VHH binders against Protein Aster-A (GRAMD1A). Designs and how they scored, part 6

Target 1, 172 residues: Protein Aster-A (GRAMD1A), of Homo sapiens (Human) (q96cp6r367to538)
Amino acid sequence: SGRLLINSVFHVGAERLQQMLFSDSPFLQGFLQQCKFTDVTLSPWSGDSKCHQRRVLTYTIPISNPLGPKSASVVETQTLFRRGPQAGGCVVDSEVLTQGIPYQDYFYTAHRYCILGLARNKARLRVSSEIRYRKQPWSLVKSLIEKNSWSGIEDYFHHLERELAKAEKLSL
Below, E stands for the ipSAE of ESMFold2; O stands for the ipSAE of OpenDDE; V2 stands for 0.75 times the mean of E and O plus 0.25 times the DockQ between their complexes.

## First folded at step 1 (VHH)

Design z04 (framework vhh_7z1x_3)
Fold by ESMFold2-Fast, scan of step 1:
Structure z04 (fold): chain B 172 residues (1-172), chain A 123 residues (1-123)
Amino acid sequence: as target 1 above (172 residues)
Amino acid sequence: QVQLVETGGGLVQPGGSLRLSCTASGFTFSSYEMNWVRQAPGKGLEWLSGISSSGSTISYADSVKGRFTISRDNAKNTLYLQMNSLQPDDTAVYFCARDEGLPFYESYGMDVWGQGTQVTVSS
């Protein structure tokens, strides 16, 4: 029920890749602008240890459906895990709650990012996603949720992988 | 339950050799890609080598290519690293690690890592 969306090696060190994806970086700002996300806010990372941190992102996404709402509000909670305080690489779990869409109370989406340092200027990024249900939809509703959610998730991460590949070429 | 244990570290002279072993328990070892990673004093993690579940595909970091050899014995649930031509800057704690490949609901939160074995290269 999950899908692997990115499984690629980039010519960017693990710490730099983490900063690009999980700080208020020029890369992240530019990427979200390309996605047409608006009203973006990022809380600071916080937690009782450097190996377990949390933050919340809020933003508005455009909806392409001409017969439905034109935008929706998103609350994304990210949890960061490290093997140790000085570990190269990390795991980030993301939970994405969308409001302003049909069946919003039935489901949310979850993403897992795994960054592993391979060399000083080289890291592997794996991203997997899952649709999680809070209420049991009947089969036609579930098919609609699955079709629309996977389309959006796949487009988002395909776009992200493309932009990371561009950033990699500039670093070379 | 799920565990990796490294052995074989120690003190060695420059130009010497060591063989590290990593014994896996609590999971189907033959189903996972395995890696060797090290952490030198005061530095971050450095990936060294990876081996596919079958052992047929192997890769190395440039810093160890030609000097280190990774291998596995799936019948013994054991991963190996043969280290030759050791240099002082190979001094580090060496970890074996399992690749994250489980679906979300089967994940234990991160890659499985051993506790590490210390390798010191000095005269």
Scores: ipSAE 0.000, ipTM 0.175, lowest interface PAE 10.6, mean pLDDT 83

Design z05 (framework vhh_7z1x_3)
Fold by ESMFold2-Fast, scan of step 1:
Structure z05 (fold): chain B 172 residues (1-172), chain A 122 residues (1-122)
Amino acid sequence: as target 1 above (172 residues)
Amino acid sequence: QVQLVETGGGLVQPGGSLRLSCTASGFTFSDYYMNWVRQAPGKGLEWLSGISGSGGYTSYADSVKGRFTISRDNAKNTLYLQMNSLQPDDTAVYFCAKEGDWLLTYDAFDIWGQGTQVTVSS
């Protein structure tokens, strides 16, 4: 099942936090560069209504394996749900499909970001993740998928939380 | 040479216990996930248990949970399987297997031992 990865308050407003994470912002560009993601392409947000928008990100991630593939390609689909006009904030669901790794047909990862406005310049970010299976792997394969996927997910979101904490200090 | 050698198999009565050992050579044992796999007469391979390089993570097949315990001694390059409450259905050849580099190949195991026979009968 899922894991809670971030549940922190930042001294930055909900709308700004949303823009930092979910637009082609300097923050997002810098963060992805720090992660050493390359060939990054972000589609514009589009959808059926103002409260339901979707975009697709594609990028190449490095693989820490000196003898094997040096990289893998990723397609990440994000769906944005706006909170009511008075509440402030949003929910973003992200599905991450990776190609160029063993057992790629078996699984993908999913993330839920929840931003809640607390004050004009203060918001809470909650992030949870889970591994979703398209095919049921036998126990050893599942263990390998879980081991490698959770390591990567936890590193990514702890890095993100650290960078958000740095960015909030610079905003003052 | 890179190899795995299993020992500790034998004949045991139902309800009994056995401890299998697997001695590794030719690679840095503590860097790799290690596994126990068995093959019963007339059946295919069944994965039983795995343990991370450090020993901090273990996993078990449902058929052996609560009865078998995997462990390792990295100073001795040795993997163990403690088997308790043995049943006739546990009769099989037991193999030690090193995890494959899953980023390089689709093989779950890249190095196998020769196997050790376990027979549970009265």
Scores: ipSAE 0.000, ipTM 0.116, lowest interface PAE 18.6, mean pLDDT 82

Design z06 (framework vhh_7z1x_3)
Fold by ESMFold2-Fast, scan of step 1:
Structure z06 (fold): chain B 172 residues (1-172), chain A 119 residues (1-119)
Amino acid sequence: as target 1 above (172 residues)
Amino acid sequence: QVQLVETGGGLVQPGGSLRLSCTASGFTFSSYWMNWVRQAPGKGLEWLSGISEGGSYTSYADSVKGRFTISRDNAKNTLYLQMNSLQPDDTAVYFCAKDLYQGFYSDYWGQGTQVTVSS
């Protein structure tokens, strides 16, 4: 099952919000740097239709656990959906595959970003996430995976929401 | 029942070539983007190349652009990576990756295929 992580209105238009989050923007660069992500690469957006585009991000994330590996490698695939070229919003599906963590072969994480334009300079951002299983873990292992994964996911998106709120005030 | 099987790796001399294959089963191959990624010893995961559902678009990482070519055969459910002008730092395990339908990522990475570039 999924969890809702962000459901907030920002005084910034849908197109600007999309640019901040899903282009190689100063906002995105600064946010990833604050998260201590390293070795960041972003492919260009591409696809057979402008209403269905994909890109791949790769990066290294720090591990907060004081014992064991201090970093892990991530491949994140983002797919952008738009109802039409003139739509005042979009949906981005993000899938995150992480290597260098316990039970990596059992699961991956998925995020859905929904941007809805409410007015010329006003948009809503909704973000929901879920853990998806490739193999069914035993109940004790599943509890461990979910505790650690949700902690990381919630911290990431709460941090993102705070940074978006700060950027909103600065741009106005 | 989604399965990806990579083959074609091996030991090759610097400047040599290899062709990797990935055979897919358990899903409608022609409906998904496909990607190649690799992991070198002691290094992070690196995305190399992607190809659209019908093959109309391809993209490459700067580290392999001009040397590697991605292609697909939807009738055979097979993805390919032609690797030319191989260098010692291309030594890695190479993986095939599928997006889930409607743009989600694959819930499967294959076993990978080892490529070693050494004299």
Scores: ipSAE 0.000, ipTM 0.238, lowest interface PAE 15.2, mean pLDDT 82

Design z07 (framework vhh_7z1x_3)
Fold by ESMFold2-Fast, scan of step 1:
Structure z07 (fold): chain B 172 residues (1-172), chain A 123 residues (1-123)
Amino acid sequence: as target 1 above (172 residues)
Amino acid sequence: QVQLVETGGGLVQPGGSLRLSCTASGFTFSNYAMNWVRQAPGKGLEWLSGISYSGDYTSYADSVKGRFTISRDNAKNTLYLQMNSLQPDDTAVYFCATDYGFEWLGEYYFDYWGQGTQVTVSS
């Protein structure tokens, strides 16, 4: 099932918000560094249309479990959609594959980012997430996947929202 | 259980004022942008005003700019609409909503609609 994680208006135009989140921006670089992500590599956006683009991110995340793996590798595929080339906003679908954790072959996580332009210097960001299953986990395994995945997802997006709020104040 | 409850509507004379309230429960109110929307008799839905999760940013439809003020109290899980200089054309059922959705389809969708409160402006 899905969860809504961010649904907020920022004093940043839709194109600028998109650049902050979905380019190799100083904001994104700083945010990922604060999350202690390492070995970060971003492919360029590519596709047959400027209204339908795709890129791949790879990075290493820290794991705080003292008796488990110390890190995990992530491959994140992002697909960007626009209603039209002059649309005031976009939708980005993110699929996140994590390797080096228990039950890695059972699931992946998906995020949808929706940016809506409200005014020249104002935009809304909505982020929703869900856990998607490749294999049918038995109930105890599913409970463990859900607990750990949602904890990580919620922490990540709450941190992102706080950093976006801080960044917009520097623009005012 | 997600619930939004609008109150404060009523009958008022042209030029009068009303303050609408929307009380939220079942979700973390302080994490969501909020909106006011209305539907006049025999007409479609009209978006009126929005406010960010923090209350720092607001927006208004041209039809209500300068007359209506949106605000929120996150400690009380309550959204407000102060309506001044009311006109007969403001007669409608007023609804609060957590968000007007995503626009990639060219449409606005609202999550967590309230039951509405009737405002009638007549002499």
Scores: ipSAE 0.000, ipTM 0.113, lowest interface PAE 14.9, mean pLDDT 81

Design z08 (framework vhh_7z1x_3)
Fold by ESMFold2-Fast, scan of step 1:
Structure z08 (fold): chain B 172 residues (1-172), chain A 123 residues (1-123)
Amino acid sequence: as target 1 above (172 residues)
Amino acid sequence: QVQLVETGGGLVQPGGSLRLSCTASGFTFEDYAMNWVRQAPGKGLEWLSGITWSGGSTSYADSVKGRFTISRDNAKNTLYLQMNSLQPDDTAVYFCAKVYEDSTLFYDSMDYWGQGTQVTVSS
């Protein structure tokens, strides 16, 4: 039910990679702008400890579809787990709820980001995604949901991986 | 093929010390967090301690905090556990374990385990 989208080593330390992806960083701001996301808001991280934090992002995404809506609104909830050493990396679970698309009440998408520190200036990023169903659609509807959702997810993470590779080459 | 070989177990009296070693081969040892886990007879697995890829950070279960010290030598592909002030309830088989490749936390899912080394603490 899930797919592995990124499993790559970057010549960026785990702490820096976490900051790039999960703070209000110049990298994240630039990446979302490249994706043409609009109306972007990020709540601050909050939680009981620095190792267990939650935040909410809201934004509008463009839809490249000849028929139907040209945009949709998204609410993304991220939960950050950092139970071990601070420099060792983190796990971030993301739940993405999209409104303004067909069958929106049936499903949402979930992503797990895993950052593993390999050296002072080297980390692995692994991203896996799955489509989660609130209501079970019949097979034809499920096929439509999955074709459209995976297309968008794969484009997003391919673009992210490419931008991380570019940013990596600018690191000293 | 991934191999983890534990040595250093044995019989020790209460209050004594042992040093366990785990020699790793078949993977890039320096890239992975490593753990020590134990299993007492008829009981489940208990996580004891973890160490990051660099050795820069360590963590311990409350049951062993202050008595055990985890360390590693990446040049020798070896993980260590120094055990001091041993108690009868430390009697168990001790395993070293490699974290799964997508784990960022040393107590997360472990994909390879050694054969274990027996530690017995009795008078």
Scores: ipSAE 0.000, ipTM 0.145, lowest interface PAE 14.4, mean pLDDT 81

Design z09 (framework vhh_7z1x_3)
Fold by ESMFold2-Fast, scan of step 1:
Structure z09 (fold): chain B 172 residues (1-172), chain A 123 residues (1-123)
Amino acid sequence: as target 1 above (172 residues)
Amino acid sequence: QVQLVETGGGLVQPGGSLRLSCTASGFTFSSYGMNWVRQAPGKGLEWLSGIYSSGGSTSYADSVKGRFTISRDNAKNTLYLQMNSLQPDDTAVYFCARTYVEVTSYGTYFDYWGQGTQVTVSS
């Protein structure tokens, strides 16, 4: 059911990698623009402690449909866990809910990002994803949901990994 | 009441040809993109081909590109799949599916499909 999508080392420190991916960074802004996401809003991180924070992203994704809706809206909730304030890494859990697609009430997607600092200017990024069901679809519907969702998830993270590799080269 | 009904399946020898039809009712056929999807025994769904509502643009999976041709007749509310150079691994149930959403990040979604028609390629 779940899949490992990224498991790569980048010549970027853990703190900088976290900033690139999980703040309102130029990298994130550029990446979302390349994905053609619009109406992007990022809430501030908030929570009971500096090591357990939550934020919400909302954005619109494009839909190519000549006579139907041209877009779907997404609400993505991210929860960040950190071992301590000086920890050289973090875990971010992301839950992605999309409205305007068939069977939207049946499922959502979840991603886990793990950043592990390896050296001052070197970190590993591991990303795994899964499809979570709120209602059990019959087998053909489930197969269709999984086929289309995994295709999109794989394309998204392949694109992200490619852009991180480009950014890494520029930073060194 | 949306209905999609596939016909034209059957037994063919390797290298042979078949033409599948999908008759639509209960909606304005000319307003929707249409697709062909198949499922081989014991395997998951595979999207094969899509066609825009006007019939002007088509797309194909790599596994069938050059061998299969999708077309439509909006006056007859009918979708077609012309299958040439059939191979044993083309054996599957073939489904007609209506496009609801084509999402660049999540692929193409369908809201209705038919009951399927069996295609068996063997000697």
Scores: ipSAE 0.000, ipTM 0.169, lowest interface PAE 14.6, mean pLDDT 82

Design z10 (framework vhh_7z1x_3)
Fold by ESMFold2-Fast, scan of step 1:
Structure z10 (fold): chain B 172 residues (1-172), chain A 124 residues (1-124)
Amino acid sequence: as target 1 above (172 residues)
Amino acid sequence: QVQLVETGGGLVQPGGSLRLSCTASGFTFSTYAMNWVRQAPGKGLEWLSGISDSGGSTSYADSVKGRFTISRDNAKNTLYLQMNSLQPDDTAVYFCAKTEYKVTYSYTEYFDYWGQGTQVTVSS
């Protein structure tokens, strides 16, 4: 069901890596522009504590389809769980709903980001993903959803990993 | 080059029947799942039916279940859609589609469309 997409050490501290990925950072802005996401809106983080917060991202993704919509709308909900001040890092759970694609009512995707501080300027990023079903798809439909979704997820996170690697080299 | 050519559309009265055909070329037809999709005027694409590469498994959208039958002839590289009990709401351009996707960052395209489709009009 689930897959590990990123499990890498970066020469960037846990707090900076969190800021790069989960704030309105220059890194995140640049990455989303490279992905050609448009109409990007990030809500502020909100919650009852600094350790448990939620935000919503909305954006439009491009679709190269001459016979249908040229874009699809995405609503991504992120929930942040931060470890205490003496333990570097955080966990972010992401739920991604895409509208304007075939079989949209059957599924959504979920990602878990885990940042673990290893040293002052060194952290591990682990990202795992899964496809979650609202309706039980027939085998052909399930195969189509799985193949399509994993292809997109893998491309996105490989691209992210490459950009993080470039960013760390720039700061070294 | 991949080509899919749809034929068999036309004007039919409510309650009537039509059989659509799709002739495939430029790829190994027998190794791909195939689908029928339609687009009504001013609407987006609606998936209708899918069939496995061997023809052993089929699936249908609720809107057409019990009225439409998908089938294939791998020796002739041809996909079929038998449409019975047609309704005015079935008026659309019908496309056949190979199971395929193109990665566009975080999204993939579900289907290939290689042609203009075939028009089905249901009116009295």
Scores: ipSAE 0.000, ipTM 0.151, lowest interface PAE 14.7, mean pLDDT 80

Design z11 (framework vhh_7z1x_3)
Fold by ESMFold2-Fast, scan of step 1:
Structure z11 (fold): chain B 172 residues (1-172), chain A 121 residues (1-121)
Amino acid sequence: as target 1 above (172 residues)
Amino acid sequence: QVQLVETGGGLVQPGGSLRLSCTASGFTFSDYDMNWVRQAPGKGLEWLSGISGSGGSTSYADSVKGRFTISRDNAKNTLYLQMNSLQPDDTAVYFCARDFSYPLWQGFDYWGQGTQVTVSS
C-alpha cells in the first residue's frame, strides 16, 4: 500500500547523504526554508539501544486556502535503522502527524527512506510513503484525504529530489 | 504491529557455544530476508549474517564465517544463530533485523531489542 516517490542514484557517499538528510545540516535547513516551513525544532537522536535511534521534529507548514492564508502544525517522529557493513547506508521511518487540517484525527502519513551505498562517492536513495488511518473514514472523506495528502507528499519529495540533484552538482 | 524478540544470550566461556533465537510477529515471516547484527561495547554496528525468506541462500561476514550458522523455521516464525568457537571479541549485543523487501534493492527496517552475549573466563 505504499507509493514509491524517489528511487535515484546520487554522486555522494551514503554517510554524507545520511548526514544531509538526517542531521541538523545546512542542506536540511535550506530545504525546509525553501518549503516555507517555520518554527522548526529538531530533538537530538536518542534510543534505548545503540542500533535503534529516534528523534522528533516539530514545524509549521503553509496551506493554500482561497479564503485566506492558512497553516498547520506538524509533529514528525523519525526512527533510524542501519544496514550491514558490506553495503553502507540506513533506513529511516518517519511518521507525520498534522494538526489544523480537516479530518486530522483520522490519519497520519508515513515515509520510509532507504539509503544504499554503491561506491565511496555514490549512493541510492529510495523513498516510499503511505497514508495510515487511525479510524476508517466514510468513502467521500477518504477520497478527500487521499487526494490532498498524495498531492502534498508528491510535491515535497519531487522538490527534495531536485534539491539533492543540485547539491550533488556543487559537490562534484 | 511488527515485533522481533531475541532470546538465548548469556555468559559463556571462550571456545563455548550459544544458540540465539528471534521470534517474529505482525508480518508474513517467509516473505522477508532476515539478518543478525551485533554491537560490541563502544563500537559501531557489525553485520554478521543474512538468510533469504525461503532459507535457500545464506551469507556471512568474514569475522564469523565457519563459526556461526544462520537458519530459520518459517512454520514457527523463528530465526536462529548458532554460534560456535566463541571468542572474547564476540562479546556484544546481538540484534535480529528484518530486510526491506522491495525487489532489486534491500535494507533493514525493523530491529529487535537485542540480547547480550558475554564471552569471558
Scores: ipSAE 0.000, ipTM 0.104, lowest interface PAE 20.5, mean pLDDT 82

Design z12 (framework vhh_7z1x_3)
Fold by ESMFold2-Fast, scan of step 1:
Structure z12 (fold): chain B 172 residues (1-172), chain A 125 residues (1-125)
Amino acid sequence: as target 1 above (172 residues)
Amino acid sequence: QVQLVETGGGLVQPGGSLRLSCTASGFTFSSYSMNWVRQAPGKGLEWLSGISTSGDYTSYADSVKGRFTISRDNAKNTLYLQMNSLQPDDTAVYFCAKSPYDELYFIGYYGMDVWGQGTQVTVSS
C-alpha cells in the first residue's frame, strides 16, 4: 500500500500547477537546485496523444553517508494522463530507479501525483508514494530499505509542499 | 489471442446489487491497468472506473462514486465490479477494457485497446 504525502489545496490553477511541476519551469529548476540535485536532464514529453505522455528525467542526488559514496544516479520515468485535451488537471505516475546505493536491485520507488482543478485559480495536489520490490529482502535488509527510503521520500515531498506554498503567495 | 469475457449481468430491481466479473486471457493480466465502461441504449460510451496493476489505486466517475467498487484478482486473471444501490439509469451494456500500457493507472477512457463483448445490466421495477 502507499503513503499519502501531500493532499493540499493551492491558490494556483490546475494548468499552472502542472506547468510548475511537470515542465522545465523556473519553479522546478529552483526546487531541484535547493535539493542539491545535479546533472539534471529532462527529456521532452512525448506520446501518441496529448492525453497520454511520457518523459524521462536523469539526475544525481546527494547521499548523506560520511563513510560511503556521496552521490547516486537516478532515472525517473514519468507518465502523464489527462481525461481530455482541456481537462482541468492530470495524473502523473513516476517510477524512480536509483543506482549507486546498497540493495539497488531489490526495489524502486513510485509516486502518483493527482492535480484536480477546483476553480480558475485553485487546485488540489495529492501525492502518494510506495516502495516496490523486485526481490524480497531479508527482514533486516527490508527494514533498512524502508527506513532510508521513507525518510528521503518524506523529506522531498515536505520540502516540495513548502516551496509550492511560497510560490502560491508570489502568484497572489 | 487476447480476450476479455464479461459475466454477471442481469435484471435487478432499483436499490439492488450485482457483481460483474471479467476474465482475461492471452496477455499478462497483472501487467496492465483495467477499466469498466458502459453504454446505455441510444447513448455513447461512459467510463466508470479504473484500477492499477496491483489493485492498490482505483478511480471512479462521479456518477458511480460511492456505489460501485472495482477490484481485481491477479492470480485468477479476473476483474470485478461490485454495483450497489442500482438505479434505472444504470441500465446499460457493461464492458471491461484493457489499457494499452502497464503504467496507465485508471485515468479514464484514453487508449484502451482491447474490449470484451459486454454484459447486459437492466435495472427496472
Scores: ipSAE 0.000, ipTM 0.093, lowest interface PAE 20.8, mean pLDDT 82

## First folded at step 2 (VHH)

Design x07l (framework vhh_lunsekimig_d3; at its last look DockQ between E and O 0.08; V2 from the best seeds 0.00; counts 0 for: pae E 13.4 > 2, unsure alone 63.0 < 65, placed apart)
Fold by ESMFold2, look of step 2:
Structure x07l (fold): chain B 172 residues (1-172), chain A 120 residues (1-120)
Amino acid sequence: as target 1 above (172 residues)
Amino acid sequence: EVQLVESGGGVVQPGGSLRLSCAASGFTFSSYDLYWYRQAAGIERELIASIYSEGSTNYVDSVKGRFTISRDNSENTMYLQMNSLRAEDTGLYYCAKDHFYGLESPYDYWGQGTLVTVSS
């Protein structure tokens, strides 16, 4: 089931917000460092136009694992969509695959970022997430997967929202 | 599990009216932008109407003034009132959530659609 994690207006234009989140920007670099992500690699965006592009991120995240490694490897595939060159905003869909966690073959997480330009220096960011199952776990296992995954997703996006709010104030 | 179920399609004569419904479950309905798309034979789905979480609406030129999108957040249902139907309105009608105008992606949630046929 999906959840809405961010639905906020920022006093930053849609193009700048897109650059902050979806280029190899100082904002993104700093944010991922604050999250303690390591071994971060971003591929270039590639595709047949600026309106439809794809990139792949790989990184190592810290995890809470009482009986083993304290980190996990992640592959995140992002796909960017825009209706046309005059569009005020974009959609980015991401799929996040994590290796080194319990039940890793059962699920992955998916996230949709929607940026809507409201004015030259004003944009709305909406982020929603869901857990997608490749196999249906039994009820207790599903509950554990969801508790752990939603805790991580909520922490990540609430932190992102706070850092975006801080960054817009420094730019005003 | 996110679900979107379209209903209300049928066969009507030109100039007639239909009211489509989109019943939604599995997400916080009131927080999401919602959309109607249609697909005529042999072409990609096209966006025809949008209703945003704050209540504002948008329509493509071909349906403006004839179609009205609305939502009932207490019933988790979106509607499309279609008046003055024309043969060109024939197609499968889909509801969708949280799309960026006119795009499809692997994250998009599509129902099976409801068929609207406008014929004499």
Scores: ipSAE 0.000, ipTM 0.209, lowest interface PAE 13.4, mean pLDDT 82
Fold by OpenDDE, look of step 2:
Structure x07l (fold): chain B 172 residues (1-172), chain A 120 residues (1-120)
Amino acid sequence: as target 1 above (172 residues)
Amino acid sequence: EVQLVESGGGVVQPGGSLRLSCAASGFTFSSYDLYWYRQAAGIERELIASIYSEGSTNYVDSVKGRFTISRDNSENTMYLQMNSLRAEDTGLYYCAKDHFYGLESPYDYWGQGTLVTVSS
């Protein structure tokens, strides 16, 4: 089942928050560096409409699991759903495929970012995550996947929340 | 108002075929990626097939080679052709224009689902 990892209000407008998280912003760059992500590439947003777009991220992440490689290649596909100009905010769905890790063929992780504008300089960010399975794993394998995945996911988004909070203070 | 209405479910024997339909309204159909989910009894809902706005598709391994997702933008309808059905394919099938990760979102839209029962 999915887990809610961020549910916070920031004193940053929805558009600015979206810019910080989903453009090649200094914030995102700095954050990914802090996470020790390397070889980061960002494709431009593209789509059939301005309200529905997709982009691809590629990067290398460090792996701390003693049973496996020390790093892994990641392909992240993000789909953006913009709300109308009057409503403000957006939803971004992210699919993260990690290569070179145990049982990589069994699963990928999925994340949903929800940005809701509350005022001109105020927005709520909700982030939820889940593990998606491409095929049915054995119970023991599933347990291993869950344990390893959630540890990394939770750390990542908790760190993100902290950095957003810091950025918020600097913008005030 | 966004609406998604699934149909085409039923009872079929193993090895049989079904074709599900999803009638969509309330949004620019051709501009959105679409998805099929299914939920077996006692099991969480799972994404099984995706068709993107440009026409590309993705499948989970369990349905690859057996299921085909397609769309008709002129009719605002998405389809799921299911061949070589198995007992484990039994479940409620949902159409969606977004991913569902177990939490409420302003963009969560799905229908009532259509029941697929594969039984000898």
Scores: ipSAE 0.007, ipTM 0.210, lowest interface PAE 10.8, mean pLDDT 88
ESMFold2 (binder alone), look of step 2: mean pLDDT 77; pTM 0.768

